# Designs tried in a protein design chat: VH-VL binders against a6qqv9r220to316. Part 4

Target 1, 97 residues: a6qqv9r220to316
Amino acid sequence: DCRICAFLLRKKRFGQWAKQLTVIKEDQLLCYKSSKDRQPHLRLALDVCSVIYVPKDSRHKRHELRFAQGATEVLVLALQSREQAEEWLKVIREVSK
Below, E stands for the ipSAE of ESMFold2; O stands for the ipSAE of OpenDDE; V2 stands for 0.75 times the mean of E and O plus 0.25 times the DockQ between their complexes.

## First folded at step 1 (VH-VL)

Design n7 (framework fv_necitumumab)
Fold by ESMFold2-Fast, scan of step 1:
Structure n7 (fold): chain C 97 residues (1-97), chain A 123 residues (1-123), chain B 107 residues (1-107)
Amino acid sequence: as target 1 above (97 residues)
Amino acid sequence: QVQLQESGPGLVKPSQTLSLTCTVSGGSISSGDYYWSWIRQPPGKGLEWIGYIYHSGSTDYNPSLKSRVTMSVDTSKNQFSLKVNSVTAADTAVYYCARESYGDYEPYYFDYWGQGTLVTVSS
Amino acid sequence: EIVMTQSPATLSLSPGERATLSCRASQSVDSYLAWYQQKPGQAPRLLIYDASNRATGIPARFSGSGSGTDFTLTISSLEPEDFAVYYCQQRSDWPLTFGGGTKAEIK
C-alpha cells in the first residue's frame, strides 16, 4: 500500500539528525519516530512542496532531500546513498506531479 | 525465527580479497523493512560497523573502509555478501552479519546476528 | 562520526552487587542508543534499545537510562552469567558507531 518506505535521517532542530521510519503513501510523506508508532509525527502533502536534492560531497556531509512550501524549508531528509536519494526523488516526482 | 549464518574462507593472504556470505533463514531479505549489515571485531577489541545493504542493492559503508569494501545481495538465494579488498593483518577479525530491524513494531537495532566467523590474514 | 566512549574499561564486582556502566556520545544521539552483551566466543546480544527499553527476553535486572550524550546501563544484582563485555551503540547518525566496551569481571 505504500509506494516506498525506509528508515531515513530527519533533520531536527539544532542540527541533530534522528532516524525515522519514512513512508510515501498516495501523495503524502509520513514520518514515524519508530515502527511501533501507529500515527506519524509528521504528514507532508507532496503536491504543495518543492524538493531539492543536495548530494554528499566535500562540503556536504549527507545526501539530503530538502522539502519547502514556498520559501519555507519544512523537512530535510538524509539518505544513505545517491542511489537511494534518486529512488525517493523519482517516487516523489511521480506522486506530486 | 530469523537466523543468520556466515560462510567463507577462514584464512586470507595479505593483499588478497576477503569474501564472506551471509545466509538468512526464517525471513526474507527482499522485505523493505530491513537493512542487512556486516560488523567485525578484531581479537580482543571492540565492534566496528562495516556497512549495510538494502534489498534494492543500495549500500553505504563506514567511511574508514569505503575504498576497500563492497557488498552485494542475492534475494533469490536469501543471501548477502561482503568483499574487503587488499587485506592486511589489521583486517584479522571475527566477522558478523546482522539484521538492522526488529520487524513489525520494534525499533531498529541489530536484533539478529550470525554466530560470527573468524578470518585470519596471514601468509 | 559520532564517537562513543564507555567507562570504566573494566569493572570488578562480586555476584549480588549492583553494576553501573557509562556511555558518552560526542554529540547528542537523543534516545537512539542500544546496549549489547557479549560473552566470550559468542555474538553480541541486544539488551536495551532506545536508551531504556528492554529487548524481548531480557531479565528485569537490566535497565537503561539517559538521553542526549550521557547514558547508563544498570544491573541491579549481578548474576554469574552477567559477567561479560557490554557495548553501547548509537543509531542517531551514520555511520553507526559502538563504544569501546566495558568488561564486567568477577573480583
Scores: ipSAE 0.000, ipTM 0.573, lowest interface PAE 14.6, mean pLDDT 84

Design n8 (framework fv_necitumumab)
Fold by ESMFold2-Fast, scan of step 1:
Structure n8 (fold): chain C 97 residues (1-97), chain A 125 residues (1-125), chain B 107 residues (1-107)
Amino acid sequence: as target 1 above (97 residues)
Amino acid sequence: QVQLQESGPGLVKPSQTLSLTCTVSGGSISSGGYYWSWIRQPPGKGLEWIGYIYYSGSTDYNPSLKSRVTMSVDTSKNQFSLKVNSVTAADTAVYYCARDLSDYYGSGEYYFDYWGQGTLVTVSS
Amino acid sequence: EIVMTQSPATLSLSPGERATLSCRASQSVSSDLAWYQQKPGQAPRLLIYDASNRATGIPARFSGSGSGTDFTLTISSLEPEDFAVYYCQQYDSYPLTFGGGTKAEIK
């Protein structure tokens, strides 16, 4: 059972963005390149990550959720709106407890 | 610089388990941003990816081999290992360990910047 | 699985000539494509990553181009040490897959 799913942009090296099917199931965040893929290309355990939300503004072109393990940034997702970002943050906070 | 070295028996009998270890030197296996893979090449043929492991123990395997393959990591020895169960003559190949330069955020998307020299494993009675 | 097709299987050329090697993916891999060189008895060596970025220590005569499904490795002027087998690899989709290789040999 997925808690939430959507096509989100994942940040690549060199500032590129790739659209991926992103799913939160149990306490993991999973990214799939294609809906036809049976296995995710990225698995992230949410209980060991911190998440910050960086809203879109004059200095930031996208609504971003930035995931870190300790001091190391491990994932950046871009969302379409503040409302979507807040919805995802709520689910992330629920499953990380 | 980073170096990888395969070790293990060069001859395995059919139906037995193939076991190989990769020793990493000049860099830490527990440093983030890198995945560690096994790739094989049957004599005179092309390359086949077997699977990867992350220092946390997270793994993923080629579906063609998934039912027969396990990988493990020993961060204290700076090593990772491959086991292939129930081998046949089709598993005869040069086995390489390799380091993955993951994408910027450590996704499952990767290419290989450092390779071991390779070790030939022959499956024969 | 994404199938990678390399052509030609064998390329026979003389030193000083331009080599053009093709790699085609069965579906889009964006720019998630690498090229490797393998000499007899040796491990593969990374040449190009992200379709067009030259790896450290790789001579300027090697260049990569393309995106999506069609990719090219170009060697502007073949040196004797360039006669080897070349493999492309996609890392867009799981499982990782390699092409069948192109052998560059002396005419």
Scores: ipSAE 0.014, ipTM 0.643, lowest interface PAE 7.5, mean pLDDT 85

Design n9 (framework fv_necitumumab)
Fold by ESMFold2-Fast, scan of step 1:
Structure n9 (fold): chain C 97 residues (1-97), chain A 120 residues (1-120), chain B 107 residues (1-107)
Amino acid sequence: as target 1 above (97 residues)
Amino acid sequence: QVQLQESGPGLVKPSQTLSLTCTVSGGSISSGDYYWSWIRQPPGKGLEWIGYIYYSGSTDYNPSLKSRVTMSVDTSKNQFSLKVNSVTAADTAVYYCARGEWELPYFDYWGQGTLVTVSS
Amino acid sequence: EIVMTQSPATLSLSPGERATLSCRASQSISDYLAWYQQKPGQAPRLLIYDASNRATGIPARFSGSGSGTDFTLTISSLEPEDFAVYYCQQYDDLPLTFGGGTKAEIK
């Protein structure tokens, strides 16, 4: 069951940002390099992750959702607006319960 | 198709600088989709990653070699280069250039390799 | 650094036999693992990426499996051209690291 899907910026392993097709299906977040890819580059189980929202401000250039497993940050997504970030947070909280 | 070709001297004297260039054809080095790496293989031994360069000039090097290695990119010539300073006999190896996807740097295209011998 | 350990160092088999090659990471690398084939005097050739995806042009007899720390390359039925050295490589973290290789040789 796909809940939400959008092209979001993903913070990559070596510091750059790249647009990724990002999907929440069931209790997982999946990132694809393109809509043509059948296998995601990242699978994240949302029930074992914490997520925080870091809004854009004078010290933060992007609206970020930061995902962690324990103390380890495993994913950072950038969104276009506070509204989009709140929409994604709502879905994440619903599927991870 | 994409091809990579190493070039440079096959013999380097101890204490001098090893200099190699990789020429890319059939694809653009200025694409943001790829890292460009050097990998070496001493005779009869395994593979050792040396470092990568991104088209912007951003580099990362294997910590075991970082003090002696420099990579550079020339997007106008579709080339990237490797310099290894203060070489010793331990630097004798076949040197490969290779392309890796920038998020997932496994190597889908390799040059044929060039043997560099460090001897007097 | 992440240490990659391959076993066995040498695998002596006859054509037609199944080959199973192992690769172990010193820590979890998810599925960020590639397999390469290298013949004498040649560059390595990509066989498998993301632990289980065959690269373009690679015959169906090659398959990869595993995740986390333990990975396997399987050649379902060895052909004469398959006798070579095989390397695994992790790309979960820098520095990129390779296993020591497994040599598949004719018995």
Scores: ipSAE 0.006, ipTM 0.627, lowest interface PAE 9.3, mean pLDDT 87

Design r1 (framework fv_roledumab; at its last look DockQ between E and O 0.07; V2 from the best seeds 0.00; counts 0 for: pae E 3.7 > 2, placed apart)
Fold by ESMFold2, look of step 2:
Structure r1 (fold): chain C 97 residues (1-97), chain A 118 residues (1-118), chain B 107 residues (1-107)
Amino acid sequence: as target 1 above (97 residues)
Amino acid sequence: QVQLVESGGGVVQPGRSLRLSCTASGFTFSSYAMHWVRQAPAKGLEWVATISYDGSNKQYADSVKGRFTFSRDNSQDTLYLQLNSLRPEDTAVYYCARDEYWGYFDYWGQGTMVTVSS
Amino acid sequence: AIRMTQSPSSFSASTGDRVTITCRASQGISSYVAWYQQKSGKAPKFLIYAASTLQSGVPSRFSGSGSGTDFTLTINSLQSEDFATYYCQQYYDYPLTFGQGTRVEIT
């Protein structure tokens, strides 16, 4: 049972990307390498993160949600559209109180 | 100026092997997932295989699992597809294609023809 | 495997016509659809991703729409260079799959 899920791109080392099943369940964000995996490769408590949306435009190739804990960026996700990014951001804000 | 050039196609008998290559230029090869897609004569497109940017993850169509092996050499900007135990239904133009990780193919090579007949 | 069913299989048209091609997925795939154009003897050309977003350099007479299971490619005011075969492709999950193609032919 999840609040929202989709295959999103997760930013990897050296600026590469990987498509991962991304799920928000309760107050946690989970990333799986495939729909077949039982265990996530990333688990992130959303109530201790700040999140910003960087929209795609002439200067930015992708719609991104950037997650930080303090000054440290801990996760960057790419989304296919502004509409998808806004939907995800709404859910994140709801579960973060 | 993205360029993908396939090679290694030819005419072979059933049960034989063939190795296809794809050379890439005009982009940072090691930053992209890559695919093989084939098209039988007068037929539609069929995805064959995917390889992640570092080669650590590979996916194959059921029709080729256990017979085909996909690899990449990021130092040479080259993809390889080993085609073993070839069958007449493997006859197709084989394209290599670039992917920015979503699973769609933004650049394609011109293809190399593989014909499997006795 | 997610099946992609295109309609029609072929379509006769004249320059200036509006052409509509549909693609139906066997399950919900959100907006994870791309469209390609292929001319005889050539590699496919990438047109659209995310169901509706045109790749840079694709003429604005091309548009895509849809979400879930039902998707449409529209060519508004068909040009002579648009006579080709068009494919939809889902990238929601593996195996990656294409529709069977739609030929747009000269009347």
Scores: ipSAE 0.327, ipTM 0.838, lowest interface PAE 3.7, mean pLDDT 91
Fold by OpenDDE, look of step 2:
Structure r1 (fold): chain C 97 residues (1-97), chain A 118 residues (1-118), chain B 107 residues (1-107)
Amino acid sequence: as target 1 above (97 residues)
Amino acid sequence: QVQLVESGGGVVQPGRSLRLSCTASGFTFSSYAMHWVRQAPAKGLEWVATISYDGSNKQYADSVKGRFTFSRDNSQDTLYLQLNSLRPEDTAVYYCARDEYWGYFDYWGQGTMVTVSS
Amino acid sequence: AIRMTQSPSSFSASTGDRVTITCRASQGISSYVAWYQQKSGKAPKFLIYAASTLQSGVPSRFSGSGSGTDFTLTINSLQSEDFATYYCQQYYDYPLTFGQGTRVEIT
């Protein structure tokens, strides 16, 4: 049972973007290359992550949620709208408590 | 079929230079970041350098920073590693490897041997 | 740099054995761990990524587990072709770093 799921763009290390099935289950964020994959491409423990919202503007082509563990950015997701970003952020904050 | 073929290795004296090449085939080369990883004789693996898909971003290990230069020609599906100011500790098999987006190496070449000795 | 401490450095095993190799990171790295197999005189072969996801084409007897700092590679039933050196690698942060390797030898 997942709290929320969607196909979101995930930022690659060198700035490229890839569409991935993104799922929040329990206190983890999971990314899958395909919905058919049994194992996620990424497992992220949300309770140890700080998450910030970066809105779309003249410098950013997409709404983003950026995840960091300590000083290291570990994940950047792109959302279609501010509302979608807020929806995900709400869930993230709830499971991170 | 993904294929990576390194070349340019050889025997050189300390302080000299070599230029390594890696020719890629079987995939859209320009869509992938690429890496060099080396392995000294009877030793483990050491990451050397990473280059982004378009060459705009490069990362180097501290052990080679300032001496090695990583580049790519996407029109030729080829990577280059310019090895300057070579040291004996640079002696290793040098592998080129494809990045599967996240910083791990899903395909490797067979490597080219670089020997630095006086 | 993040240190990956791999253990043991080497050991002997027999076909059919269940073998486990451990890798410990000097700090939390989530699931950003890959595993490789290298046979003598050959290039490394990609086995596992995201700590536990098996690369396509890799036999199911291989598995990975762990998160945070402690990771394991397991070969459920060792086959003759599995005698090799195995390496863990973190891709949580640059510089990318490997464990020192584990050589699995024939008893």
Scores: ipSAE 0.315, ipTM 0.845, lowest interface PAE 1.2, mean pLDDT 93
Fold by ESMFold2-Fast, scan of step 1:
Structure r1 (fold): chain C 97 residues (1-97), chain A 118 residues (1-118), chain B 107 residues (1-107)
Amino acid sequence: as target 1 above (97 residues)
Amino acid sequence: QVQLVESGGGVVQPGRSLRLSCTASGFTFSSYAMHWVRQAPAKGLEWVATISYDGSNKQYADSVKGRFTFSRDNSQDTLYLQLNSLRPEDTAVYYCARDEYWGYFDYWGQGTMVTVSS
Amino acid sequence: AIRMTQSPSSFSASTGDRVTITCRASQGISSYVAWYQQKSGKAPKFLIYAASTLQSGVPSRFSGSGSGTDFTLTINSLQSEDFATYYCQQYYDYPLTFGQGTRVEIT
């Protein structure tokens, strides 16, 4: 039972990206390396994170959701469109509150 | 600007091998996932294989799994596709294509023809 | 594997016509669809991603729409350089799959 599920890009070292199955279930965000994996590579509790949306524009080549715990950025996801980003933000807000 | 150039195609008999190459220029090759896509004469497009930016992850179409091997040399900006145990149904133009990690192809090479016949 | 079915397989059109090509996925794929144009003897050219986002440099007469399972490529006022084969492609999941193509021929 997931709240929302899609393949999103996860930011890796040196500006590289990887497409991963990303799921929000209960109050956690889970990233799987592939749809065949049973265990997530990353588990993030949404209630202890802040998220900001950085839309694609002349200075930013992707629509990004940036997650931080305190001052430390712990996850950056890229979405295909503003519409997809707004959909994910809605779910994140609902789960976090 | 962005350019991909394939080479290594030819005419071979069934059961033989070929090695295809794709040389990239005009972009930071090591920052992109890459694919091979083929097209049989008068037929549509078929995805063959993908390789991650660093070569650590590879995926293959079921039709070629176990016979084809994908690799990359980021120091030479070059992709390789090793075609083993070739079959008549592998006859196609083979394209290399660039991917910004989503799985769609924003730039394509000109293609190289592989013909498997007696 | 996710099957992509295009309609029609081919048709004849004239310059100035409004052309519509449909692509149907065998399961829900959100907006993870790209469209390509291929002219005879040439490599495919990238047109659209995310179902409706036009690649820079592609003429505005091209547009895409749809979500879930049903997707459409539209060419408003067909030009002579638009006679080609068009392919949809899903990138929701591996294996990546293309539609069988729609050939747009001159009348």
Scores: ipSAE 0.551, ipTM 0.895, lowest interface PAE 2.0, mean pLDDT 92
ESMFold2 (binder alone), look of step 2: mean pLDDT 94; pTM 0.953

Design r10 (framework fv_roledumab)
Fold by ESMFold2-Fast, scan of step 1:
Structure r10 (fold): chain C 97 residues (1-97), chain A 125 residues (1-125), chain B 107 residues (1-107)
Amino acid sequence: as target 1 above (97 residues)
Amino acid sequence: QVQLVESGGGVVQPGRSLRLSCTASGFTFSSYAMHWVRQAPAKGLEWVATISYDGSNKQYADSVKGRFTFSRDNSQDTLYLQLNSLRPEDTAVYYCARDVYSEDYGYSYGYFDYWGQGTMVTVSS
Amino acid sequence: AIRMTQSPSSFSASTGDRVTITCRASQGISSYVAWYQQKSGKAPKFLIYAASTLQSGVPSRFSGSGSGTDFTLTINSLQSEDFATYYCQQYDDYPWTFGQGTRVEIT
């Protein structure tokens, strides 16, 4: 049972974006390569990550949530709206330490 | 317990055909995707083909595409691999193997939890 | 196709040894790696999936690790029944591909 789930764009290492089923369960964020996979492509413990929200504006083309462990960026997700980003941030803050 | 038993291997000349079978027992055969994997003498493992739980989706290695045909009979718990236009490089032990997938996801995961004992195919002139 | 390369191809070991086998993927495959053990004249036996998850019934001396492109299988204290060839396999994308195998031989 998940707290929140949606198809979000995940930033790949060559600046490409891939649609992934993204789920938050308990204190973990899980990304699935395809909707039919039982195994997540990415498993991220939210209690050891920081997240920042970079809203879309004239300098930024997408609403992004950027996750870091220490100073290392480990995940970037793109959302469709500020409202969606704020909803995800609320859940992340509730489950993280 | 889960068992897979292959049969149908033999010695044939290049250009001939063979039909391999694999009989399954100890599990609900119709719920699982299945695979054929081969191993040439003193060489490693090579995936050959995958078939979905209901037989509607089939994938083949490029080396065998157009020559080999994979099928299944869920009423008899049996897999078949038809080998046509055999070449010396097809010489190998052929294993059938069970995917971890279940029909609930309609998808093969592509790793194999149970293997048969294999059947030897030798293609020589 | 995603190439899987194992190192070393073979090596000699004694019972009680710690042995490490490496597997490298030609591109990022997350944790979609399985490991198999094959004894002479027998079919492969499933050991590990998702790079590090041990199959039920596999002894705890076996462990797997890694993500992305580099993966490792470790046997902490080699037993006589562990002399075999070990294969890694990626299941990230078709076609499914195996490493060439690493043969662990008795000294």
Scores: ipSAE 0.000, ipTM 0.575, lowest interface PAE 17.5, mean pLDDT 85

Design r2 (framework fv_roledumab)
Fold by ESMFold2-Fast, scan of step 1:
Structure r2 (fold): chain C 97 residues (1-97), chain A 119 residues (1-119), chain B 107 residues (1-107)
Amino acid sequence: as target 1 above (97 residues)
Amino acid sequence: QVQLVESGGGVVQPGRSLRLSCTASGFTFSDYAMHWVRQAPAKGLEWVATISYDGSNEQYADSVKGRFTFSRDNSQDTLYLQLNSLRPEDTAVYYCARGYDYDSEFDYWGQGTMVTVSS
Amino acid sequence: AIRMTQSPSSFSASTGDRVTITCRASQDISSYVAWYQQKSGKAPKFLIYAASTLQSGVPSRFSGSGSGTDFTLTINSLQSEDFATYYCQQYYSYPYTFGQGTRVEIT
């Protein structure tokens, strides 16, 4: 029972953007390389993360959700639209309360 | 089948240079960040350097900064590590490794190439 | 740099044993821990990432747990091919650092 799931682009630190199945279940965000994978590549506890939405504009190429733990950026996801970003933000705020 | 094959190791005197190579096969080389990790005799693993998928960004361990240079040729599926001003403490097996999903785990490793720095 | 400390440094075990290796980070690294297995004379093999996620093809007797500063690798029923040195690695921040290794020897 996931709250929301979609294929989103995840920013790799030194690589490129990778398309991953991204799921929010309970209070965790999980990223899977493939829908056939049983185990996630990445798991984040949302209650200890802050999230910032950076909309696409003249200075920003993508709609990004940036996750940080303390001062360290631990995950950046790119979404296809502002509407999708707002939908994901709503779920994140609900489960992190 | 993912394969990484290192070459270029050898025995050199302090202050000399070596160039290590790592040839990749079985995957789209240009999609991955790549790493060098070394292991001194009877010691643990030490990360040496990282290079981004396109070669535009490189990071080095403090112990090798200014002496080692990491580069890649995506048209040849090959990595290069230029080792300059070698010191006895650089003696180690040098492994080429592929970055996994977060570019900072190492999912495939080569067999290693031995660098010995002695008089 | 983030220091990774493993315990124990070595121990002997028999096939069928449950083996537990601990790794402690000098600061909070969330779940950004990978585990590797290295057999004598061989390159390391990737086992686990994100503290608890098994790499494809790794036997289910291996498991990882932990978050923050304390992490554990468990081998539920040790097999003959599992005698090796195990390393934890943090990938939270540069420079990437490994634990000193835990050698699992046959009794």
Scores: ipSAE 0.012, ipTM 0.663, lowest interface PAE 8.5, mean pLDDT 87

Design r3 (framework fv_roledumab)
Fold by ESMFold2-Fast, scan of step 1:
Structure r3 (fold): chain C 97 residues (1-97), chain A 121 residues (1-121), chain B 107 residues (1-107)
Amino acid sequence: as target 1 above (97 residues)
Amino acid sequence: QVQLVESGGGVVQPGRSLRLSCTASGFTFSSYGMHWVRQAPAKGLEWVATIWYDGSNKQYADSVKGRFTFSRDNSQDTLYLQLNSLRPEDTAVYYCAREDYYGSGDAFDIWGQGTMVTVSS
Amino acid sequence: AIRMTQSPSSFSASTGDRVTITCRASQGISDYVAWYQQKSGKAPKFLIYAASTLQSGVPSRFSGSGSGTDFTLTINSLQSEDFATYYCQQYDSYPLTFGQGTRVEIT
């Protein structure tokens, strides 16, 4: 049913971050506040988005996946590691084809 | 419940080595980045080193770079800090601390009770 | 590295007092500031992150504010268990750095 699922940090306004249960099903990325939620608070169609990976380094404190529709950034997720980011990127590329 | 327990501290002469350990329990250790933070007697907190959840990336404070080595064994839920070429200014209580992954990232939500390292001649 | 300067270094207070501790960063760090409480002989306790978000279980008399370079921790009505040393920490960039601490002593 789900291709991949994890608690990831989602960037909010004003630089705040909140944990989100993040799931990829079919060609959609879904964010929930918790596994107890029945409906996601965010749905993102991956076939209309581009994604950029910004790795953690001396100037970037988190591994980030930044999603855009056209020129507009619509979602930023933070991951624990480069390996986790690469796993998510692989799934994103597979489902957006 | 969630706990971190440090061990391995002691009294040594300058130039000697110690190995500190930190044992984790009550959480999925392999999912969290971990840190060492130290505090010299009657002084403030100083970040020493970080290690990613899988050990693939490590960062060190300039004051310890080249002398200290951070490692982890995810199969045993244990952290290690190898202290080499110790100096009197390394005298401190050493804490292991867990990354506040779901909130801030690089703040510390869980701390051990610390282990004392004294370097004196 | 980003310097975090706390003021005052120490002060005396009585139960019921409103206590304010300040922390200044040497450059803009948005809201990437955490606060910790440390009692004598104990490990630090996590109080606040993102400048103003209380950690679960921390009493509501604690609050944080600020953005950019200037940050404050406020204890609205000081209780006997609040006499401790408080530290701010930036997590905008590496190396991670702490303020030097503010000791809140009983009058």
Scores: ipSAE 0.000, ipTM 0.593, lowest interface PAE 14.2, mean pLDDT 85

Design r4 (framework fv_roledumab)
Fold by ESMFold2-Fast, scan of step 1:
Structure r4 (fold): chain C 97 residues (1-97), chain A 120 residues (1-120), chain B 107 residues (1-107)
Amino acid sequence: as target 1 above (97 residues)
Amino acid sequence: QVQLVESGGGVVQPGRSLRLSCTASGFTFSSYAMHWVRQAPAKGLEWVATISYDGSDTQYADSVKGRFTFSRDNSQDTLYLQLNSLRPEDTAVYYCARDLSYEWDYFDYWGQGTMVTVSS
Amino acid sequence: AIRMTQSPSSFSASTGDRVTITCRASQGISSYVAWYQQKSGKAPKFLIYDASTLQSGVPSRFSGSGSGTDFTLTINSLQSEDFATYYCQQYYSEPYTFGQGTRVEIT
C-alpha cells in the first residue's frame, strides 16, 4: 500500500524536468514513467537519504525537494505548491524515521 | 543502427596531450548525455567523464579531474576528450558510450574503443 | 566512492549450466545496478538495468535480481556465445563504479 502518490516533476540528470508517477511505499520512494508501468524506473531508500525543501522564490523557479546521500544529491523533485511540498515532506519524515 | 566510432588514440610520452573524438550516428545525438569509460590492459572498466546533452555540464572521475576536458559539437554529432598531462596510469582503451534515457548513468551503446598508450 | 565487489572472480562452466554471478555494494544503492557482458577484444554490451530490467534484444536466459547491497546475474542454460566477462555497475551516486568483473570460462 502506498502512503502518498502523485505525478511530480523529476529533475533528470543534466536535463529537463520529466513528469513521473511518484509513490512512497513503506520506506521507499518509487518513480514510474507512467501509471501503466509494472516496474519503477527509480527506487530510492528514504532511510539513507536526507531531504531539504527549497521553496520557490526570486532565485528558485520551482518548489523543490532535494534528496542527498551525505554530500551527494541523488534526486530532485518539483512540486506544484508549498502545501504539496509540506505534505510530501511530512510523509517522508514519518517513513524514514 | 546506433553507432559510435572513436579515434585519436596513439602512443605518447608522459606529460604530453592527445585529443580523442567519437562520432555518433543512427540516433538524435543532441538528446543524449554521453560518457567516456576506459579500460587498462587486462583490467576492468573505469568511468572517466560524463557530458550533458547540450554540453553545458560535465562530471569527471577524481583521477582525471583538472587534466581531461570533455566537450561536444551537436552540429557535427561528435564528442571530444582532451587528455592533458598524460601519465602512464592513463594507458587504456577509451570507449565513448551513450547514456540510456538521459536520466541515469548506465551505458546502452558503446563504441569499439581507441587505445591510448603513455610510455617513455 | 561505492565499492562494487563481484564473486566469483572466475567460473568454469559447460554449455547448459546455470550460472549465477553476485555483486555486492559497500553501501545501500537501492536497485541502481546495471550489468554488462564483454567478450575478449570487444566493447562491453549492455544487458540489464534497474537490477532486473532486461534490455530489448537480450536473450531471456539472462535475468537479474536484488536490491539494497546484494545483486545477482543469472544465465539459465549457458550457451557457447555466453563465455565472456560480466560486470556490474552502480549508478546510485557519482563516481559511477564497476565491479572487478567475473570471467565465465569453458570447462
Scores: ipSAE 0.008, ipTM 0.582, lowest interface PAE 9.7, mean pLDDT 84

